VHH binders against q9xw16. Designs and how they scored, part 192

Target 1, 132 residues: q9xw16
Amino acid sequence: MSGWNAYIDTMTAAAPSIKRCAIVGAADGSVWARTEADNVFKASEEELKTFVALFNDVTQVPAKGADIEGVHYVVPRTEESLIFGKKENTGFFAVKTKSAVLIAVYEGPNEVAAQVRKAVESMQTYLNNAGY

## First folded at step 17 (VHH)

Design pb10 (framework vhh_3k1k_2)
Fold by ESMFold2-Fast, scan of step 17:
Structure pb10 (fold): chain B 132 residues (1-132), chain A 120 residues (1-120)
Amino acid sequence: as target 1 above (132 residues)
Amino acid sequence: QVQLVESGGALVQPGGSLRLSCAASGFTFDWYSMGWYRQAPGKEREWVAGIDPYSGSTSYEDSVKGRFTISRDDARNTVYLQMNSLKPEDTAVYYCAASTYDLGWEYDYWGQGTQVTVSS
């Protein structure tokens, strides 16, 4: 549980619209780091295990949506290493690296969604290059 | 699978009006920002107008402000561009675009375009 919090801080600083985020293990959904205190990311172990398994076949996700923190999101489409969803004025971006899944929950209109995606994809690139 | 189909392009006289339509299919329309771009002969594609799916906020390029209006009908999966007081410099192929991101730079889906010609 040490060191990974610095990456959470980096993503949150890069995109102020991120309300909560986490870095979890791609194999099992185990939490490596997450936002805490008033912005604590509160997904259950069972929910995260189910969520990371969606990356095994992303083509099935738009038909079913995705659940994060007990909230059901509509997933309009997926890319090979990207799942994103929307519910009213809230949304998320989740990206898979070699060994991790990064999840960022944000609030706001589409005008800010690009900043959140850029922050998450930048971190994805960094972690992949670092061997994670 | 994903399709954006523009229609309504025509030859009109200066000062005339025209309404373009873009019918969307194959994606969750009410989740996407919609926009219009145009490309004049010998020039690169430029952004014209955009509309947000949640607030309905609209944005326009300076040369079309007060003359063009973008709107959407989520029940019909359609976005419109109402063009008034048309000028010869508005002559272009008009393209519909859809994006999950901000209105000016990241458009995931594009239509094939509809030709608008403004001449006497």
Scores: ipSAE 0.000, ipTM 0.210, lowest interface PAE 10.5, mean pLDDT 83

Design pb11 (framework vhh_6fv0_2)
Fold by ESMFold2-Fast, scan of step 17:
Parts: sequence; structure tokens; C-alpha cells
Structure pb11 (fold): chain B 132 residues (1-132), chain A 120 residues (1-120)
Amino acid sequence: as target 1 above (132 residues)
Amino acid sequence: QVQLQESGGGLVQPGGSLRLSCAASGFTFDWYSMSWVRQAPEKGLEWVSTIDPYSGSTSYKDSVKGRFTVSRDNAKNTLYLQMNSLKPEDAAQYYCARSTYDLGWSFDYRGQGTQVTVSS
């Protein structure tokens, strides 16, 4: 809403292998910004509300996986503020800040995943330092 | 090329301590989970411990909990295993292993190992 699209642009410029991404509210999953047009992030508000609630207890997530854009991802493991998933050649990284959750969907091998993770974690640090 | 080089193994008495190190090169160390795995003579590989790159979250094989501590220094591209209160059953070749995001607790590269012997 208040220029959050600039952060989407920053992330996709830093990691061109990000296919789609979004910044959503940590409390309710409301969309603050997302990729659009040919790269539109297609998650429903109800799916995002369910997804951000996973951060309330990340230890349970590997047992059940996670759904993003109607796709069920296997979650191999979680970290306190990080959920990542994999399905075939597609994956995602989601990180929680003080008030937001950043979600980035990518396609490619582990080297691509590492680049995307770096971009997402850099933005997480920036937003936390900015009070978000 | 990915290289993992272990050191710090040796002969120690029961109840003694050793600190293992693993020097990593050829990849961006701070993007990968790192593990210690071991193999005793005529036994299979056993997972011992893993440390995550972001949170530093650690996990351990039940029999080593409270005795072993895994840590990492991302600035030095080095993985460590502090082993205290060593028992004869801990004697094994210890390997440093790298895990990708796709593999969870599995690994794609392993070093040549360092031998740990526990003997009275």
C-alpha cells in the first residue's frame, strides 16, 4: 500500500530467479504488495491467513507441509523465522519480520535457491531494522 | 570444487574430550546446513549432529545429547564438534557433511574424515 511495491522490485532485481513474491501482514496474511501481470502471485487471502499462522509453531510444519498458490510443498525443516519448501524444480522461502511475512517462489537448482534465500534474508534484516 | 577437510581426531581416554574442525572451501559456506556423521568399524554411517546456517539451530543423535556440541564460524568457513565425556562407543571415523535445501538431513558432499579412538 504505502510504496511496498518498491521492496518487491528490489528483491526481484537482486534475485532474478524469483518467479513470484509477496509481502503480507504477519497477523492476518493481508497482502501489502506482490508481483503482478505475467508474474502475478496468486494466493487467496484465506490461504495466506492459514500460511502466516504456521509461524505460530514452526516445529509442526515439516509434518504437514505448506500450501502456497494452491500448490502443496514439502517442508524439509524450519528455522525460527524461516519456512522453506520444495516441490520438484519449484520452491519457496518465507521469512517473518516484526509485522510482515515475505514469500518468494522460485524455480531452479540449489544454487538458485541459495541466491533467493540470500535476497529474502537481506530484505528481512532491512525491514526488521526499519521497524517492520 | 567443493572441499571439506576434517581435523582434530586422535586417541583419548574414556571421559576425555576432543574438538573436531572441518575447513570448507569451494562454496558459500553460510548458505548450507552442515552435519557431522560417523562410521565405526564394520558399522554403517550414523548421523551425529546438524547445525543450520540461519538460526544456528542444532540437532543431535540421542546418545550424544549433553556431551557433544556442534558450532560454526561462518567468517572462517569452519564447522566444529566439541566432544566431551567420550565413551568407547564414540570411537569412529568422523566426517563433515554438507546438506542442500532439497535434502533436509541428507548430504551431497562429505569429507575424507578424521579418526577418533577411545581407549583406556
Scores: ipSAE 0.000, ipTM 0.215, lowest interface PAE 10.7, mean pLDDT 83

Design pb12 (framework vhh_6fv0_2)
Fold by ESMFold2-Fast, scan of step 17:
Structure pb12 (fold): chain B 132 residues (1-132), chain A 120 residues (1-120)
Amino acid sequence: as target 1 above (132 residues)
Amino acid sequence: QVQLQESGGGLVQPGGSLRLSCAASGFTFSDWYMGWVRQAPEKGLEWVSTIDPYSGSTSYKDSVKGRFTVSRDNAKNTLYLQMNSLKPEDAAQYYCARSTYDLGWSFDYRGQGTQVTVSS
């Protein structure tokens, strides 16, 4: 995962309410970097492979929801490169770049969610411009 | 200013159906996420369904999927919830809610509610 850990640090610093996050390969869900130790991102390889495949047809996602770290999230709608979900006081934002999917799990109200979305979308723009 | 007025609740037997309506006024209805939340006696507020203002995409609580259908009529400023195959666990006060955000979960206004009772 080498240099990719720096992007994890950037995302977690950008929004204090991000509890766990990861950068995974868009083609296969392979983990490039993730939060570790007490805030380890716990998704299995099988779950991540299933999750990144959702970006192949985002129109199916609102009817089914999405599973991250064994938690089922309601997905109210999707955009071409964005899937987001909510369950109680927790939620996630996931964005696809050319080669990667960035996933951030957060806790808090909608004001907090807006900050997390901004952080994830800013990183998406940066990585796309860098050719990833 | 914002007003949400629910109607259509009542008593139904298990397996029956009800259609709830919510008349909205005081805001541009077509610009807002709208949804239904419910509260059963001695339980917390529970999200039921949301409908997107942009594409009309819908989402549902797992236990109501396939039984409930949310819809909206922007020309009439009205939100609907069609409830089929009602179960005793669906008995609750049902509230129409609007949301300012893409998640559709944080509601800034609710109506007064309409009571749904399911008993044999």
Scores: ipSAE 0.000, ipTM 0.114, lowest interface PAE 14.5, mean pLDDT 82

Design pb13 (framework vhh_4orz_3)
Fold by ESMFold2-Fast, scan of step 17:
Structure pb13 (fold): chain B 132 residues (1-132), chain A 119 residues (1-119)
Amino acid sequence: as target 1 above (132 residues)
Amino acid sequence: EVQLVESGGGLVQAGGSLRLFCAASGFTFDWYSMAWLRQAPGKRREWVALIDSGGSTDYADSVKDRFTISRDNAKNTVSLQMNSLKPEDTAIYFCAASTYDLGWSYDYWGQGTQVTVSS
């Protein structure tokens, strides 16, 4: 835990449909901050290390999907510094900044997904501009 | 149902301006990169302008500094402001959407809107 918890709080306030989220190191998947208590983000160290390595070549991800918190998500497509996945009405958005990866898990229809994406991308822009 | 509907085309004199609009429905617009492509009579389609999901833009050399692409995520629209139009800009203009980096791999296409620039 660190001052990074303020950014977790900002994202969840902007998009209340975010169920769990985390900010992790882009190089190693180390957790800088995450949601806790009843909304604890439970991805393992090994899973996060594997996940952040996906950003080394995002074009390979749709063929194999992605695992977060032991849940396998279908990744329909990837964009620039963005990986997103779906499993029924649950999904995630993960964006890479210079030094971090932001991961947000949500539940809800496509309208909800759009709000979650906006919150995550707004934070990505802020952190990149702050040098992270 | 997924739809992209273009509007704003027409006849304009060389040196004039037009603004094209593309209304999108049936998909999560904010996830998609949006592009404008054009096809002149007897030619293949060529890419003109792009705006990605984060708002970054790119333009073909032939239209750089004359055209501006923008999007309104609240209204699910993308627009193309075309200034200093030339007869060579005469073409059918298509709106396209993709979740990937640009190329010929667009997921969705509109039917197109005709732009005619008189000499």
Scores: ipSAE 0.000, ipTM 0.097, lowest interface PAE 17.5, mean pLDDT 82

Design pb14 (framework vhh_4orz_3)
Fold by ESMFold2-Fast, scan of step 17:
Structure pb14 (fold): chain B 132 residues (1-132), chain A 119 residues (1-119)
Amino acid sequence: as target 1 above (132 residues)
Amino acid sequence: EVQLVESGGGLVQAGGSLRLFCAASGFTFSDWYMAWLRQAPGKRREWVALIDSGGSTDYADSVKDRFTISRDNAKNTVSLQMNSLKPEDTAIYFCAASTYDLGWSYDYWGQGTQVTVSS
C-alpha cells in the first residue's frame, strides 16, 4: 500500500466527479501526492507555493480570486480553513490542515460540488486527527 | 422581502447589443455575490457571469470578451452589457444572489428577462 497516494484514492472514490487532486505541504506547497496519468494534477511548484500562502489571510482571497493549474477561479467566499472557487463548469475545494493543504478540482454540474466538498472535508478531519 | 428584479431584455438583431439590469432590495447588497444565469428553450440553466463582493469578475467561455458584468453598490444594482449578440444567446436571463456560488443553490433569484436574438 502506498503512503500519501492512498488518501488521493480515498477522496476520488468518495467523489467520482473529482477530476484532479493533490495533497501539498502547507508551508511550501510541495507535492506529497497527486492524481496521475489521465488525471494528472498539473500545477507548478511556484503556483502551489503562491496558493498555499493564501491561507495566511483568507479574507483577502475573494477580492482577487485564486489560480490553480493556470486557471483563474472566482472565489465567492472563504472560511478560516477553506478556499473554494468556480470557473464555468469547473470548480475546486481546498482545505488546510495543520501541515497540509488538500486541493480537489472537479468538473460537472454544480449539484456535485456538495459531494466533492464532503469528501475533502472528511479527509481534512482524518488528517487533523492523525496529527497532520 | 428580498427581491431581485431584472429589466432590459428584448428583441435584437444578430451583432447588436443589450444591457440588462438587476435591481436588488431587502439585503446588504455589497456583501453578496451576484450572478447572471440563462436558460434557453428546452435547455438547462447555465452560468454566464459572476461578480464577487470585491468586484472581481468571471465569465463562461461562450460569452467571454462579449459580455461585461458590473455592479453599483450605492444603487444596489448589477448589470450585464451584452455585445456582439448571436442567435444562440437567446434565453431567459436570471439575476441571482448568494453568499456562495454552488450552482442551483443561489439564495435568491429574480423572475428573469427574455432576450431574443434574430438571425
Scores: ipSAE 0.000, ipTM 0.157, lowest interface PAE 12.9, mean pLDDT 81

Design pb15 (framework vhh_gocatamig_d2)
Fold by ESMFold2-Fast, scan of step 17:
Structure pb15 (fold): chain B 132 residues (1-132), chain A 119 residues (1-119)
Amino acid sequence: as target 1 above (132 residues)
Amino acid sequence: EVQLVESGGGLVQPGGSLTLSCAASGFTFDWYSMAWYRQAPGKKRELVAGIDSGGSTVYMDSVKGRFTISRDNAKNSVYLQMNSLRAEDTAVYYCAASTYDLGWSYDYWGQGTLVTVSS
């Protein structure tokens, strides 16, 4: 596991409203690191493989939404390397780097969502600069 | 063609109430986050209240407990119920729509409606 858990810790420290998160391989959805114990990120490997494939054509995602941890989220729009979704007071941000996809599930109002997005995008920039 | 049309602004006395409405057309309304911003003369435009596609709301501290934002997806409309109005609430109020989260960027803006609170 090479210490990818340190990046999970960095994101959750920057945005405490992140309830669960994971770093997965962009090519196959394989889990590199995730939150554990009471905050375990519980998406199946098949679900994650399907999810990371959405980044091959993000323009199709708003029409169908996205599923994470067996929960269906409405996706209002996408950007080239960003998919985000909403379901009541819960949401997620997922960003793609060269080799990874970062997924953060949060709970809270929209001002909290903005903080979560900033934390996830900061990590995306860091990992891209590090060659990942 | 995308359009946001505000209505409901006017003159009201301190302690009074107004309801602002914003009618949207030309986009898939229920997927968008909607917000009310305001701008007083010589001041920056500021977020007053927002509501995302899932119904979660956000409010500026000075309006919490006094203002309520709501939406009606069947009518493609968003509303701002303003109670206990104060002189400092005097501003042009703008409706805004974003396909992203509230507070980051807005794709569409209305023309604004003036609210004047005077004794």
Scores: ipSAE 0.000, ipTM 0.157, lowest interface PAE 12.8, mean pLDDT 83

Design pb16 (framework vhh_gocatamig_d2)
Fold by ESMFold2-Fast, scan of step 17:
Structure pb16 (fold): chain B 132 residues (1-132), chain A 119 residues (1-119)
Amino acid sequence: as target 1 above (132 residues)
Amino acid sequence: EVQLVESGGGLVQPGGSLTLSCAASGFTFSDWYMAWYRQAPGKKRELVAGIDSGGSTYYMDSVKGRFTISRDNAKNSVYLQMNSLRAEDTAVYYCAASTYDLGWSYDYWGQGTLVTVSS
């Protein structure tokens, strides 16, 4: 429809507490779309390549944590096609589809985190059903 | 019935130490993520320290090297040892428990215990 930016807009409308997010290629971490301007997603190409490779074996991630935008997050555990992390009052949810990884960075209390997770998992389901 | 009961809060001078304790009952403590949060007047609650079932820990940057979180599964208790306390550490401290993670969706909270750092 409006290209990949429309999916970014859909997620941020569903969970306004998402501060920055991106949709990247699952194979290489190439950016398909990301938040811009005041909410620019700042992860480097090399950091994203490293990050998406974590989905090759999610069971190893809790021992190492994960880095996004130069920030190290504690990953308490992983789930099927889901990596999430916390640092103080901020966190992220990242979900893998057939071809993409969705990453949402948020700030706020626990109630906000639940809304963000729901938004990214809903988009994951939608994209998988669309063949991505 | 799930209960989390905090103790150990109080008034302390800058540079002092306190140990907070949280006694848990009504669930399989050893399997759960345990955390300490705090809320200063006029501020939002923030995650101070967390510990998973295996003993791996998390600390916010401003308390690293000063605070230590620990758990004793035999006593169903989690502790926060606070050293070199600063005025900025003044807050109500809450014990929290979750089956999911260290702050994503806490299922249970304690009543809170007040820590005041003042001269």
Scores: ipSAE 0.000, ipTM 0.153, lowest interface PAE 13.2, mean pLDDT 82

Design pb17 (framework vhh_8ghr_2)
Fold by ESMFold2-Fast, scan of step 17:
Structure pb17 (fold): chain B 132 residues (1-132), chain A 121 residues (1-121)
Amino acid sequence: as target 1 above (132 residues)
Amino acid sequence: EVQLVESGGGLVQPGGSLRLSCAASGFTFSDWYAIGWVRRAPGKGEELVARIDPSSGETSYADSVKGRFTISADISKNTAYLQMNSLRVEDTAVYYCARSEYDLGWSFDYWGQGTLVTVSS
């Protein structure tokens, strides 16, 4: 249980621009781990259930956008297992593994987006190789 | 599909001003792309001079041009601009307009053909 928090810590250490982060179940959006206290990831269970269902057909997402933490993000593009959202000076990267979805919300200029994406994709690769 | 076309280059005296334009087609500035101006002087490498996120209005500049150059974007015209003031001989270069997709970070995926700026003494 508590082991999943170590993966949150690894991602935030790799990309300090990540402000809030979560690892949730791909099937139902159940929270496995999330940032807490001053960095609490505020998405509800119903919102996360809706969000993870977007990975059933990511090609539809750019047309409608995505909601995280009650904020509507424009989604400029998707890849098979990646959704990128943008809202002014904030954004998120979400990636799907075999059994999980990793969500990282960041703040800052677009110059830091690549660092956040790299951190999330590195963890995606690691978890997929570990069977998650 | 995607095209960036620069204009406005030319010969100018030191201390003069010049405005470069970059007309974009095949995408819109509301589509969350960053636009950069990159220059290359003869025998030198590439320098990112200025960058703008048209959707937020955030800008950044190389130290060599801060306070002299201003980047801007007109979303309705789908055109980015580089206003160059107090030009110096060392600003002589070919200036390129380039697009960066946010999920690619600092990687520029489309480039214009370039426009030559010559600052004579």
Scores: ipSAE 0.000, ipTM 0.219, lowest interface PAE 10.2, mean pLDDT 83

Design pb18 (framework vhh_8ghr_2)
Fold by ESMFold2-Fast, scan of step 17:
Structure pb18 (fold): chain B 132 residues (1-132), chain A 121 residues (1-121)
Amino acid sequence: as target 1 above (132 residues)
Amino acid sequence: EVQLVESGGGLVQPGGSLRLSCAASGFTFSDWYAIGWVRRAPGKGEELVARIDPSSGETSYADSVKGRFTISADISKNTAYLQMNSLRVEDTAVYYCARSTFDLGWSFDYWGQGTLVTVSS
């Protein structure tokens, strides 16, 4: 809450195609910060608890996909600390740090996806270096 | 190991046709990788001629080849094709098949060896 909203603002400014995003606890999916108002990130803490548990074994995720805000995304592949998915004109990137999971939901053509990925990975690097 | 192997290049007369093939191994098209055909002519830079996302079927083409070239993919054979019609002398180039992904900005990470296409009378 106290400083975490500044990181939400930083990610959104770096990639304007991000429509909703959140920073949540890696252990329990508790929300530390999220977009609000017209861009409110709607996922419940129970959904997020299920989502962050996917990082316990990312290799299983492409077979099942992932649910965010009640939307089922196809996950084409994963990396050790990265899950991303697509559903038509929407997509997400989620990265895990030591203590947090960053989730960014974007809308737009495939050309915007790389900028969204870069924004979340830059924040991941910053938070890991800061000990989170 | 990821490999892309091109075939189908050769010598053709202006107005003729060729079909290039790109056989992929070490990954599947269903993993949301795109396949691009990039050409390089002597003294010119690289030009992305066509790209296909086999998972969606979406294609794109350079203005220089629109209406003449068609890119396609056979997911069951893990092979992409470039059908080149109404060939012109300026289409003479080495044609490379390359893999890219939208989440990395369509940057190409693996390339085939290239196949030479010569359009001459």
Scores: ipSAE 0.385, ipTM 0.703, lowest interface PAE 2.0, mean pLDDT 89

Design pb19 (framework vhh_8ghr_2)
Fold by ESMFold2-Fast, scan of step 17:
Structure pb19 (fold): chain B 132 residues (1-132), chain A 121 residues (1-121)
Amino acid sequence: as target 1 above (132 residues)
Amino acid sequence: EVQLVESGGGLVQPGGSLRLSCAASGFTFSDWYAIGWVRRAPGKGEELVARIDPSSGETSYADSVKGRFTISADISKNTAYLQMNSLRVEDTAVYYCARSTYDSGWSFDYWGQGTLVTVSS
């Protein structure tokens, strides 16, 4: 059991519509923790390195979208530390902290998306306050 | 900047139908804003009855209106619609068109003026 895995468990408990999630290094996309087994987060190291680099200039992301787990998502808009996307009944929220990026992939309508965003942003605040 | 203008409200008998329209200006539906229809009857709270993401066509409905109401959007006309069938006396309310961002869920940032729907014999 990694220490970081407890934060994955906390987010999925707060928002059960999260199907897969990960905490990765902001500098390189290295995986610190992720969901495993039947809900394994299936992103390559190359894809994650590319994804975290999007936070260097979030204003460019809506024009090109974002790829997570080999799935191309439309990104309608971004905020300074938030990228989110949608594809049919699936979506994601990704937030950047001082040293990490949290990525949560979910399934469901807009009502569950709000709950997922809240869970991810709460963890972002917690990790920033903890120095991460 | 942003405006939402409702039309189509009026008096209808129980079992009848009405179609409400919401004309949007100052933004485009292709810019990925969601549109909701929220109603308020005198002395009661607000109820989100229907929501649409015009870019995807995905919709959601309150249990009270499922199977009776249909929300739709015409991106080229920048107009959203609420088709209300099998109307009941308890559907009597002021109906508001509202804009939200997808990620905020129920949070609406701009509202129309409202249109009155009265279902009475």
Scores: ipSAE 0.000, ipTM 0.174, lowest interface PAE 12.8, mean pLDDT 83

Design pb2 (framework vhh_7pa5_2)
Fold by ESMFold2-Fast, scan of step 17:
Structure pb2 (fold): chain B 132 residues (1-132), chain A 120 residues (1-120)
Amino acid sequence: as target 1 above (132 residues)
Amino acid sequence: QVQLVESGGGMVQPGGSLRLSCAASGFTFSDWYMSWVRRAPGKGPEWVSTIDPYSGSTSYADSVKGRFTISRDNAKNTLYLQMNSLKPEDTALYYCARSTYDLGWSFDYWGQGTQVTVSS
């Protein structure tokens, strides 16, 4: 059984506005854990492979945007280990650790995005400290 | 080259109204969050309002809620701020800004600003 599901549960508990999330391999986009059932994270393997490759040069991303679950998001700005985007009342935060990329899709006004970012960055710090 | 050019500022008495405009060029305006930010004399910048590029959903600082209305015309690449019931504390240089969100609003390009002075 994947112990990684506990991290998904921790993030969604910390920020209830997260609708779907996943932890994927930074090298290939392989899914380690994701929300399931009614909250299933729907991204294809090919989409995730393309998405994690964006972290190889995040400075290019604002000009192109990013696609998650077949939805095109405007990416206003990036940081070295952070890509985030918005489309109407939906958005995402994605952070890269040593070995993983955490992706959280949320729904709500701009005011809730700060809580989602905090949850994702807290998990990023924890995983980096754990050697992931 | 990203350019943002504000207009519509001026002097007005308390209770009056002004409409600010911002002409945007050099980027796909319809894809970007846009904001109004103001700076009063001796103060730091204060975020005023933001508008979503797709749905037109808006957000406002508590100090201006119910008095100011942000809007956009994507066909004309223009951002607007309708300011009603103006107060002396609204006196500031008003900037149009291309907006990013990252723990709060951040702005990567600013216009030159347009001065709004509210005095009796």
Scores: ipSAE 0.000, ipTM 0.185, lowest interface PAE 12.5, mean pLDDT 84

Design pb20 (framework vhh_8ghr_2)
Fold by ESMFold2-Fast, scan of step 17:
Structure pb20 (fold): chain B 132 residues (1-132), chain A 121 residues (1-121)
Amino acid sequence: as target 1 above (132 residues)
Amino acid sequence: EVQLVESGGGLVQPGGSLRLSCAASGFTFSDWYAIGWVRRAPGKGEELVARIDPSSGETSYADSVKGRFTISADISKNTAYLQMNSLRVEDTAVYYCARDTYDLGWSFDYWGQGTLVTVSS
């Protein structure tokens, strides 16, 4: 649990449209790292615990959506280790690794969603390969 | 099975208008898919003319058609439209409707059959 903010910095450098993001524990939603200052990720402890539990059965998520930072997102579809949602011109991508869940909230048009997804999935691959 | 079916092409004189339709089946516009209109003219490569994310309404256009063409989507009908105004002879092409998937980047994985638009006097 040392220097996890460096991974936040790597993701935001790769996709500048990321407004807020966090790395949290997959088992309990405990925050390992998050964006700070003007871009503070402000999900509650209970909300994060509820959110990471969605990965126990992602097939149920499109029917109910997902809540992040008190905002309700429509989740159009899911993959085994990926939940993403949207609301107007905002959205998020969340991916699960062995030990962590990465959450990135972004704003912008369609073209930036692909960049955000690539940044999050690249970090997911890196952390899985590192045993996290 | 995913299908995209275009209609509305035809012959029109310069300065005229046409509206193309793209009816989608096998997926829903409530999903995270964009719909693009791609044209191919004799002697030219493919050009992405317009793109829409039907669920957000966000649109983008090629500079060659900006201000003349309008893309739209009707989620309840699962149909996308391309309204083409002030048509020019250089707009003559086969127009394809295509599904753009964010999972493969900005890549089109399913295409319609194409509809011919001829702008000639």
Scores: ipSAE 0.000, ipTM 0.167, lowest interface PAE 11.4, mean pLDDT 83

Design pb21 (framework vhh_8ghr_2)
Fold by ESMFold2-Fast, scan of step 17:
Structure pb21 (fold): chain B 132 residues (1-132), chain A 121 residues (1-121)
Amino acid sequence: as target 1 above (132 residues)
Amino acid sequence: EVQLVESGGGLVQPGGSLRLSCAASGFTFSDWYAIGWVRRAPGKGEELVARIDPSSGETSYADSVKGRFTISADISKNTAYLQMNSLRVEDTAVYYCARGDYDLGWSFDYWGQGTLVTVSS
């Protein structure tokens, strides 16, 4: 496939409730691709480095929550390669692949969250199968 | 360790009412799990009839039961309820309480034993 921006476009097309998303390096949180312009994903280098490090021990995350774009989210629980959180009508899903972490921030009632989760997990499967 | 125990099923005539209870243990309603009531009749697929996210208060219902069934949760008792009014013969099924993700439409990971509801005259 061409460039990482195509994967961002695929995720946002699959789940219209995604407001912003990014693909970052699992080792360091470096941004590989993100939504742009009015939907620009705004997270500092420090915040992303801290966030991807949460995948080193996801069991600790529910006690502390997670910060994305300066917003603190309650993380009710985690799975081995999945961290998700909620704050009122805003939420996120983040999944880890071998080399990347996919982060999707959405807005809307809980009924749209399933669509966002499926879009993110489908991309996770695709990238893992592609060796990323 | 996670357990869901249903009660309240039984035989009722058309137009009658029943209240099902689902007592949860091994997790709390503050953990943002959704609680759903799923029914299954012989020869038919599963139908999610109602769901609640106790932490948010958000509820959802299948069109087949909307206006007749009400789902609620008592956080202090860690128990969810399904109030079933204006029961019809086609509501006859085994009703399962299930724990799911807080997002609607995701899979359920723990299920109760089921309680039989028979609507017959």
Scores: ipSAE 0.012, ipTM 0.280, lowest interface PAE 8.9, mean pLDDT 84

